# Ledger of designs, part 21: VHH binders against p49116

Target 1, 238 residues: p49116
Amino acid sequence: EGPLLSDTHVTFKLTMPSPMPEYLNVHYICESASRLLFLSMHWARSIPAFQALGQDCNTSLVRACWNELFTLGLAQCAQVMSLSTILAAIVNHLQNSIQEDKLSGDRIKQVMEHIWKLQEFCNSMAKLDIDGYEYAYLKAIVLFSPDHPGLTSTSQIEKFQEKAQMELQDYVQKTYSEDTYRLARILVRLPALRLMSSNITEELFFTGLIGNVSIDSIIPYILKMETAEYNGQITGAS

## First folded at step 1 (VHH)

Design ee4 (framework vhh_enristomig)
Fold by OpenDDE, second read of step 2:
Structure ee4 (fold): chain B 238 residues (1-238), chain A 118 residues (1-118)
Amino acid sequence: as target 1 above (238 residues)
Amino acid sequence: EVQLLESGGGEVQPGGSLRLSCAASGFTFSYYDISWYRQAPGKQREWVSTIYSGGRTNYAESVKGRFTISRDNAKNTLYLQMSSLRAEDTAVYYCATEWGLYSPKDYWGQGTLVTVKP
């Protein structure tokens, strides 16, 4: 069998909504996030191994890991997205909600901690200077995680994950031969993804994505979305 | 208006079972992830379980293997089957939506009391 990923899977270009508003409103944030989500899921869909698992398993995998995949995408696209600005805008909006006494103290704390974790993760990835290949393999490792409850074909998923890990290892050894521990440094970042709440991510980035519909609900539709339809979304569908 | 109404609470002996229900109204139930929370006396409210719109479930470690969350979208009802109940499970149990950061308020039920006593 060939490699799990090809060079085509390394390309991960997010197109932001244009023009960028002076004030990043919730709509802009959600649109940007939606584009990233779609890009991430369609990236997954483009992997032959992913396709080989079948529709039901694919859907289950994405449902299980979409937050992690999305977060890796945020890290990867942080500059293009101006993620720091987006997060600041989110915080500002949250502050307004706080002032209006719409959120409990506990909820505020949870959300702020999540934002902090997200920022720290993205910053850590930037500090590591993770390249496109490494991101691709990390996303694959996250995608083909067999340890989520309720998955079918876990043995096959595990094999794909191992393959992703091996390819990453080979790539790092080849590309960063002088840095013996780079692989380890990269992989130890993955646990941070599991600390992040998908629910909070969804509330922060996807409020009003398709009305008040959950990401979990729309995942099957996104995965079935045609590339042309996706492209239409990228070009600014309102 | 979003409404959540918990029921099914009561007193039960250790090792016993209880089934909680949460009747939801005022929103498209099937679109949302719904969760159970609980608050023991003198403690903070804690997350118990979530059932996602797609049917996937998640549990707190403390209840994993003992509790089962389920939903009936046709009835707009959330369930929590509790088994092997322990004294530490004594709490007011709440159902809540997983949506609402930008909403006017968080949506919680009034809760139902579960007491596990010998």
Scores: ipSAE 0.037, ipTM 0.356, lowest interface PAE 3.6, mean pLDDT 88
Fold by ESMFold2-Fast, scan of step 1:
Structure ee4 (fold): chain B 238 residues (1-238), chain A 118 residues (1-118)
Amino acid sequence: as target 1 above (238 residues)
Amino acid sequence: EVQLLESGGGEVQPGGSLRLSCAASGFTFSYYDISWYRQAPGKQREWVSTIYSGGRTNYAESVKGRFTISRDNAKNTLYLQMSSLRAEDTAVYYCATEWGLYSPKDYWGQGTLVTVKP
């Protein structure tokens, strides 16, 4: 049976594009977010248990959970991305749009609420000082979620989720033995991921990159991408 | 970069029908409210119809009951089904996206010409 995740699955290194612009730049945000999305999907693809579920199930799982994986990735990579700076620039843009009467108040309210939920989530993860092993297993728990509509092989998916939960428990109890309630504090953060709208995430982070297709539509392509193509996407190599 | 490309225009007889399409790229189409406008020769642009991200629709009084706006979010395409066409509907038809988070309020396509022969 071996472990669900290997040491290679704990490594999650985001390489950012050229230096952050001084001003809000949609292309910079989209390039950065795309690198994180590609890294997240490549991470999922590399898991033997995920591969064993087959192509159709893999596509359905990632379509259902990409926003949760992406949000966990934002939290994990928040410092590398300077996420707080990006979100502050977006908030400033939204406030100026209200003053200039360029965006509807209802739409601005929805986006602002999403940003506040995202900031709260990232802040809570930072305060808990979640490590790389914990992030890897939290991503595995959301990836192997059996409760999304339309899934096949739900029994096998549930078994992989249970295995992820057990291995996270073993890790936390061994590594943070003095903190009896650490696992509970970590796990109660996960439901908040489902409160975050994938439509608003797409608008905030992917508006300038996807063109005439949604993330849902490109997922099968990314999952079939060769390693060389993937490396080109995450490093910006020609 | 937001791009809008209209197609489907042409010549039609009074009482005829046409279906216009607008292919969108460079933004998350499903989240945006998108509109059709038209401009008759020598006149200012006139709003025709809007479809909101939530699926709600609104129409100019002159086209109510004759035109139907729709969207296909999977194809990032906006449609305008026009029926019972009149000579007064002769115009260049434009699609526009407004109130997008990062797009300008008034992004416009290049237009497609509709000619209703008298």
Scores: ipSAE 0.091, ipTM 0.427, lowest interface PAE 3.9, mean pLDDT 84

Design ee5 (framework vhh_enristomig)
Fold by ESMFold2-Fast, scan of step 1:
Structure ee5 (fold): chain B 238 residues (1-238), chain A 119 residues (1-119)
Amino acid sequence: as target 1 above (238 residues)
Amino acid sequence: EVQLLESGGGEVQPGGSLRLSCAASGFTFSYYDISWYRQAPGKQREWVSTIYSGGRTNYAESVKGRFTISRDNAKNTLYLQMSSLRAEDTAVYYCARDYEGSLYDFDSWGQGTLVTVKP
């Protein structure tokens, strides 16, 4: 059946909205995040192994891991997004909001802790200089996670995850042959993704776009979109 | 300094129409989602409608088909065209940047504009 991922799955190109705002802009953040989410869903849907699991399993997997995929996408696309600038603007806003008493101090603290965890994750990936092949396989390992609550028929998912792990190992050992411990350093970063709150991710990146509807409730519709609709969401076309 | 100033309220008979305006200053109006909220006597504030920066609109079920939200980015002004008004629409109407209570709620609520529909 060949490799789990092809060279086409290594390509992950985010098209950003224009123009980039000079100040904190909620619409720009949400549009950028929406494009990344749709790109991530399109990426997952293009994997033959993912398609082979069937629609119900595909929906369950993506509902369980979308936040992990999204966070990996933020790290991978941090430069094209100017993510550090976006996060700095949000932090500045939250610090200033303390004086206006609009949000509880506890809520602000939780969100600030989430932003710091996100920054640390992105910084760790940058320090390791994670390449496009490594990101593709890390996303595959996250996608084919058999251990989420509520999943059924997990043996095939586990086999695809193991295949992703083996192909990542082969790539790293061949490409970074002098760094014996590189794979271990990369893999120990993954548990941090499960500590990221999906609710706080929704508040930070999808406020105003979701309303009363959660991301997990729209995932089935995103996964059923035609290629033209995906392209429209990625580029911001109506 | 972010400012939103509502106007256009008044007394109207059932079945009548009013157009509310919200004049915005201190931010790049065209980039933000702007919402209308209302507070009826003795009730909590409720969301009425949102217009997104991209032009998409959303409405509370109670006003759908009767109210139309619109914006004029050149004038930094938000509108709410209200038709087929009912006694239940009697409230002080407020405009707000972003969703009330969100992480990005920057706006202080002003006095609003009072709409009174005579029973």
Scores: ipSAE 0.171, ipTM 0.580, lowest interface PAE 3.2, mean pLDDT 85
Fold by OpenDDE, second read of step 2:
Structure ee5 (fold): chain B 238 residues (1-238), chain A 119 residues (1-119)
Amino acid sequence: as target 1 above (238 residues)
Amino acid sequence: EVQLLESGGGEVQPGGSLRLSCAASGFTFSYYDISWYRQAPGKQREWVSTIYSGGRTNYAESVKGRFTISRDNAKNTLYLQMSSLRAEDTAVYYCARDYEGSLYDFDSWGQGTLVTVKP
């Protein structure tokens, strides 16, 4: 059957909106995030195993794990995105909203904690110096998670996940032979992804472009879109 | 104009059941995640449940296993089936497209429907 991932799946290049504005407004943040989301879904779509699951199952998988994929993408593309600056801008906007009494104390706490978790996760990944191959396999492991409710073909999904894990193991053993526990260190980061609210992520990064239209609803369309089509429809929606 | 209209509230005994409805208009209903909130007297409004555009559901811990949220996109209607009702469930229940106090969004709320659980 061959490997789950090839070298072509290691490439994950995010193109940021240009030019960068002096002030990172909500539109810029949302556009940047949308591009990352598209890239992540396009990446998933490029995996033969993913294609083999069929459209319905594919959609269900992405709906279940888009937040995790997106977050891994944030970590991977943190430098290119200037993620720290983006998050700072978001916090600034949040502070303005607080001053305007738009947010409850509880909501403020939730949002701030979410931002903190995002920062910490990305920082942790940076500290681990996760490379492109490792990111690819981690994304695959996250993508082919059989433990989400309502999935079909769970046995097949599990097999793909196992294959991803095995390939990651082989890669780490080969590439980082001197670091006996590297595999464990990188895998242990995955639970942090499940602690993050997709709703808050959606609110923080996507509301400016799609309004209150849910990521859930647009996932099927994104999976069918080409890059040119996406640029025309998503980035121009707001 | 976005409009949400709740109905189905009333008085019920503890352990009883009630079904709320929310009629939505003025937007593409199927595109949006829709939620129930409630506000008890003297308390802040709290999240109860959300049904996402893809059909997934989420519940507050206090109502999990007792309440069921559903939607009919063809009718632009949101439902909340409440069972095993408790006194602490007494509140005005609101249907919402947007969460109060969201970072970027405006609020879209109905007028609410009162649910009273008492012996």
Scores: ipSAE 0.013, ipTM 0.227, lowest interface PAE 8.0, mean pLDDT 88

Design ee6 (framework vhh_enristomig)
Fold by ESMFold2-Fast, scan of step 1:
Structure ee6 (fold): chain B 238 residues (1-238), chain A 119 residues (1-119)
Amino acid sequence: as target 1 above (238 residues)
Amino acid sequence: EVQLLESGGGEVQPGGSLRLSCAASGFTFSYYDISWYRQAPGKQREWVSTIYSGGRTNYAESVKGRFTISRDNAKNTLYLQMSSLRAEDTAVYYCAAESGYDFTLPDVWGQGTLVTVKP
């Protein structure tokens, strides 16, 4: 019955491939995104409450919420990733593709709408100046979502989500004592994560993956990796 | 600098053969689907052939059985082996690096190499 998260769960450090190429390419984006995904999965696995749910429940939970965790990670690591530069380059390319009839107008519109939603989310988090503790608890709230279809142990998941909300409230009230409405402003941003398409996230960030492999199909294998293998992926040593 | 540079064009007699090369630099060549296009005098640019990142190939009906596209990823080079050349094959030939993954990479076009089929 100790705290849901420890100080070790606040540390979230992304190591980018170096150097950034002169022209943006699928390999650089995919490698960067893969490192963030592995860091996010390793983070989730390190939580004792997550382990207590059991492997089948853990896997189902992460498969349901990986896009939300990944998007929070993008917002948290936006500066390290130069995310604004990446998204601006993609938008410019899409606008040129409309003029040259290279892609269907409907598809371009879907991708551009997703990019605009992502930019708005990241900008809102930056404007709120979300700190590392707040990100850790927001990720925990998203991770311990009891409302995804097909989940088992939903009562225990709900208990852990409520614990995450309580600990976030305690942190915000202590740290930002004069900002009475800060918690409310932070929490109302979370529903936007569920409006983000996981399929479009895969196209933007994971296009370099081999074949027609979806992220949710590889999550069970990632979660079973040894700690050394995770370290290799998040540091690029593999 | 991201660049494609074509070479190997020239004058050839009907029924002859030419091998075109396209040297790529500044990007990870093996990740791109690479195509040959051509533009005949007074006509629009037309697609000729594509070799996909996985090695699969596709050809325009007009060149099937006569042209062979290939790639050497170790040398960052694309090839087009042309045989049984006809007067209607006279065109400027361009290589283009197009990701099968849509929007992430800039489209890269070469400046072209002229192929003239004369009696």
Scores: ipSAE 0.000, ipTM 0.145, lowest interface PAE 14.2, mean pLDDT 82

Design ee7 (framework vhh_enristomig)
Fold by ESMFold2-Fast, scan of step 1:
Structure ee7 (fold): chain B 238 residues (1-238), chain A 118 residues (1-118)
Amino acid sequence: as target 1 above (238 residues)
Amino acid sequence: EVQLLESGGGEVQPGGSLRLSCAASGFTFSYYDISWYRQAPGKQREWVSTIYSGGRTNYAESVKGRFTISRDNAKNTLYLQMSSLRAEDTAVYYCAKHGTLYPFSQYWGQGTLVTVKP
């Protein structure tokens, strides 16, 4: 009962490691990405509808959609992260790696295509000037996706997704009343998120922190963390 | 615990052969390009060989025709078959998973010592 998201769910503040190094390094990139991932998981945990589904369902949903949530977070926080600078440095490195023949051309092509898709997505969101309310509801729509294999409670998940869509529509129609097609332009961007490889996202953003473990394997532990421990991860507390 | 562990090093006579293994865990092994590097006394680590996710291989000129890199994706294991060994092949051998992040990053194993004694 009541709205799916409250005003508190619109607030999404990423605290970056400081200072940014003169030369970008794996540790800085991975620490920044980790903070965004933990912030995204904490955001999901705070939603009463999400909590109501229970721990097993919560784990399954986040395992299925973490890459979509993370990519939306990258787009939302692109300026704070200086994401374009990070991606440009990675592209330059990949081009140099071709000359050294240390990586296969097929692998480099896959990673380059992923980066170009990510840049296109972030540029589309920036061009549309997606606001904090819109990002919150887009994240809710991808979180409450009933179509992932192995899910239980799919009818309830679908109802929460429909509620997110309805509340987004109400917000956009009231706030951007003169742009009749805005909602359609926003929603047609979402399918692109599922074309993004989670394995490539892991290598680009999490290689220096997780080593040989997968994001999928740590999600259950992140979702069960106490608030103080969770805050320590997203702010780098002692 | 996640690990990247080399084995198979030892002492061998010139012209002899050794097979190195690298057991990997905690990532999707078949998806990544994996390499062998070596570090001889008093030198920087040098690249020896790479096997790409698609099965293609590449070799440093100094080992081409003598070393063969291979992988078993079902067992998450990398191999280096070394033949016609020479004194200059004496080194600690490391397996490495390539990173694509800037600056370039690699995950290293513990290393395994190969000594070619006349």
Scores: ipSAE 0.013, ipTM 0.287, lowest interface PAE 7.6, mean pLDDT 83

Design ee8 (framework vhh_enristomig)
Fold by OpenDDE, second read of step 2:
Structure ee8 (fold): chain B 238 residues (1-238), chain A 118 residues (1-118)
Amino acid sequence: as target 1 above (238 residues)
Amino acid sequence: EVQLLESGGGEVQPGGSLRLSCAASGFTFSYYDISWYRQAPGKQREWVSTIYSGGRTNYAESVKGRFTISRDNAKNTLYLQMSSLRAEDTAVYYCTAGFSEYLRPDYWGQGTLVTVKP
């Protein structure tokens, strides 16, 4: 069997909605986030090993790790997305909501803490200067996580994860031979992803989704979505 | 350098057939979703068909049943078999490659002109 990932899987180019509004509104943020989510899901779908697990297992995996994948995507695309600006806009929106007494104090604290964690994670990844290959392998590692409840084919998933880890190791050794501990520094960032609530992420970035549908519920549809359908939405073509 | 080179365009009568080709180079062809777009004079560019890396295909309703997209990964070539051509099929046809069908294609060819004229 060939490698888990190819050079093609390293490509992760996010296209932002155009034009950018004068102020980042909920719609813009949601659209941007949706594009990233779709890109992430489609990326996963493009991996032969992912396909080999079957539709049910694939769906379960994505349901389990979409927040982590999305967060890695945010980190990777932080510059293109102007993530700091987006987060600031979200905070401002939340502040307005607070003033309207729509959120409890405890909820505000949780949400703000989540935003902080997200920002800190992205900053840490930027400081490490993670490249496209490393991101691809990290995403593969989180995607093929066998430790989520209710998964089938856990042995195979574990094998894929190991393969991703090994390929990452080989890449880092080859590319960053002078930095002996780079692999370790990169991998120790992964636990931070598990600290982040998928529910809060969904609330922050996807509140504007039509029908107030959960990400979990739409994941199967995203995975089956055709490019033409998405393009139609982007172009406003009814 | 990534290159997409379309060929096979020309003039054809209504009801006729034409086969377009797109030669790709500079990237791992087999891992990309490859598509055809077209742009008629004075109109916006529109999606025509996609063949995914897995081999599945999709078509615009306007060409469904008339056009067939295929690919040869060994030759890094995309094809579009067009049949029952209509005047409204007149356009510049572009070959595109994208990592994700949800996003704008990453690579575009220069296009090949198809003219359906009596």
Scores: ipSAE 0.000, ipTM 0.204, lowest interface PAE 14.1, mean pLDDT 87
Fold by ESMFold2-Fast, scan of step 1:
Structure ee8 (fold): chain B 238 residues (1-238), chain A 118 residues (1-118)
Amino acid sequence: as target 1 above (238 residues)
Amino acid sequence: EVQLLESGGGEVQPGGSLRLSCAASGFTFSYYDISWYRQAPGKQREWVSTIYSGGRTNYAESVKGRFTISRDNAKNTLYLQMSSLRAEDTAVYYCTAGFSEYLRPDYWGQGTLVTVKP
C-alpha cells in the first residue's frame, strides 16, 4: 500500500482567464471560479484512492463537498486570483442592487455575512502560512468525508480519511518539528467550511454561468471526462 | 438567452472554399473557448477546431493546413475559413460554447450544412 497522495497531488496551479476587463464583471469572476473548481475536480479525479471508490461514490462525494474544496482552493489561490479584488467587486454589485431595489435587504445581509465568513477563513489560513502539502491533505480530508447523507462505501471512505489524517500528521511533525501543536491549529479550522452555504457560493462566484445550471448538475459530466480532456483543459492543448 | 447561430454553409465543388460564421449572444464571448464540430451522415460528431480565449488555435489532423479558425470579439462572431475542400468534409457544422472554458457541457447551435460534390 503506497501513500494516499504523491508529489503530483501537491501541485495546484491556477491559470487566470485573459483578457482581464478594466472593471470586473460576473463573467470574468465566473470563469476564474470555474477554472478553480475544474482544477479542484481534476485534482480529486487524479487520486488513485478516489478512483477506486467507483463512479457513483465519486459523484456523491464531490456533490457533497465541492463547496469545501472550492473554499480551500480560494484560500490557497487567494493571491493569484486577487480574491480581495473579486470580493470588493461583488460587494460593489450588491450595493448597487440595494440602490436599485433588485434584491431584498435580508438576502443581501445573508450574502454579506457569507463574504465575511469567507474572508475570515482565508485570513486565518494565511496567518497559519499553510503550505502546499498541508492544503493537499486538508482537501483529501474533506473529500474523503464519510459523514455525508446518502453515501455508500462509508467504511472505505473513512479509511481513506484516516490515511489522509495520518499522512498529514507525519508531514507536519517532520517539517514543523518545533511547532508541537501546529496540526491541531490547522485541523480546528476545517469545521468553518461546513458553515458556508453552497447556494451562496454559487450566487457569488457562478452567477455568470451561461444558462441556468447548478454546480451540482455539472459535476457528473466533469468527473466522466477522459484524462486527455482533463489535460487539454488545464494546459489548453486539446 | 444563450444563442449560437451558424451560417455560410452550402454546396461547393471539390477543391473549393467556404467561410462559415457563428453568431453568439447571451454571454461574454471573449472569455470562452469556442469550437467547431461536424457530423457527417451516419457518423458520430467529430471535433474540427478550437480557438481559445487568448487567441491560440488547435485543429484536428484531417483539417490542419486547410481550415483556419478565427474570432471577432467585437462582433461576438466565430469563423471557419475552409479551403481545398474534399468530399469527406461533407457534414453539418456546429458551433459550440461551454458555459465556461472548463465547465461543460457545451451549448450547441443548430448547425449549417456543407456539401462537397462535383
Scores: ipSAE 0.292, ipTM 0.568, lowest interface PAE 1.9, mean pLDDT 87

Design ee9 (framework vhh_enristomig)
Fold by OpenDDE, second read of step 2:
Structure ee9 (fold): chain B 238 residues (1-238), chain A 118 residues (1-118)
Amino acid sequence: as target 1 above (238 residues)
Amino acid sequence: EVQLLESGGGEVQPGGSLRLSCAASGFTFSYYDISWYRQAPGKQREWVSTIYSGGRTNYAESVKGRFTISRDNAKNTLYLQMSSLRAEDTAVYYCARVTPYSGLFEHWGQGTLVTVKP
């Protein structure tokens, strides 16, 4: 049957909008986030096992885990994205909103906690010095999660997840043989992803979207989007 | 208010041609990438073509060589010239405005029906 992932799935290169503005506006943040989202979704789509599940199941999986995939992407691309700067900008924007009394105290707390969780997660991943292969396998493990409600083909999904886990284990054992507990340290980070609200993530990074279009609603379109179209938009960025 | 309005749909025989239009209003048309999508009965909406703000074009493989996307910025109008139409081209065709660099769809038209049948 072959491995779940190949070397081609390890490549995860995010291209940021250029030039970076002096002031990170909502549009820039949204564009950056959107690019990452697209990259993440198309990455998933490039996996043969993912394709084998069929469109309906694929869509359901992505809907269930897009926040986790996106967050892993944030961690992986944190340097390229200048994530700390982006998050700071988001906080600043939120502060402005607070001053306008648009948010309740409880909501502010929730949002700030979410930002904190994001930052901590990304920092923790950086400290672990997670490499491209490990990220790829972690994403696969997250993607092929059978424990989301309403999924079909859960047995097959579970099988794929197990395969991802096994391949990760083999990779870590081979690459980091001197670090006996590396696998455990890496996997232990995954629960943090489940603590993060997709709704808040969407509000933080995608508020610049015109209209009330939810990520959930656009996922089918993203998955259907031709890679060439996406790439063309990226390269055409000026 | 952003508006997109498709027109030009209709019935056509296989091998025939049809030109669709999408009238845009409520935004600076020239700043945006505009795309055509289509949805066949019982199928999901699929990407057909995009014309970028810079004038570059891209096409789905299924329509490449047969369809031509173009835009008139002065008229705020998107076009899709369809030739050598096939039965499988039968669908409701939608125009969509996308964010300039992200590819996210912000606005959709109501669509225009194209039916290719003998």
Scores: ipSAE 0.010, ipTM 0.256, lowest interface PAE 9.1, mean pLDDT 87
Fold by ESMFold2-Fast, scan of step 1:
Structure ee9 (fold): chain B 238 residues (1-238), chain A 118 residues (1-118)
Amino acid sequence: as target 1 above (238 residues)
Amino acid sequence: EVQLLESGGGEVQPGGSLRLSCAASGFTFSYYDISWYRQAPGKQREWVSTIYSGGRTNYAESVKGRFTISRDNAKNTLYLQMSSLRAEDTAVYYCARVTPYSGLFEHWGQGTLVTVKP
């Protein structure tokens, strides 16, 4: 019944903490990341198809895909966040710490590889000039993934994913009619999201604020937050 | 909830030995490099030793040959075997996960006090 996403679901505006620090600041990074995570969860729960699956299925879907949604959000909000500047500062700190022989070459190499993959992904999306409608549908395709272990209602989830894919195709063919291969270029970027470690994302973006709990553990609570409480988190906090 | 709980400190005479323990919970211990740090009264935090997830170890020059770091991944426990203790080893000892922000941001527990009395 009707389109999967409405125009209200295309709007995705991140409000950053201010001012941005001149030096690498872990609390600023974590606050910015938390706002993006809350915005992403609120976006997902506002979709009628998502609501129709029920609370237990909603929680399972988001637990399975939050890292993919978050990474798409990082790419979409990369300019607003000055993400390239943040990642460069982290890399510089890591290189200095390795040279001082204080950090593991093994674990920190994995972290640096993750940052490189994240930069590549964000750069590829920027080069394709992905618009707000395309990001909304890509997030929907990721959210309605029927292939995660332990999911119920997989047939209905697959139907919603297929609907997202169809609506993205219709949008791209209408809006970018001159570029026959645009949809293919966009879709081949998605598998890279599943190669990104959620554990490393947590270490990079949620240490200091979530250090006592995993993102997996807080997801049910975020999804159940009242609208006023949610708005307080993304706009009222410093 | 991520927790690191230090124990095993006490009073010893110069030349004595102590074994410190750090009990970890709330994360996959075997995935992380874990460090020992110490802070003496009126002094800056000092890095002491790191044991890497792959089993390699590294030590501050001041403790090399006297201290041995080890881990038991089955018990989620980190150890620091201290020998030939000196008055300058007197400090509160802390364990910490190595993170991308180590050296800039640290959360420390209560630690465990080691006092070397002449």
Scores: ipSAE 0.291, ipTM 0.603, lowest interface PAE 2.9, mean pLDDT 86

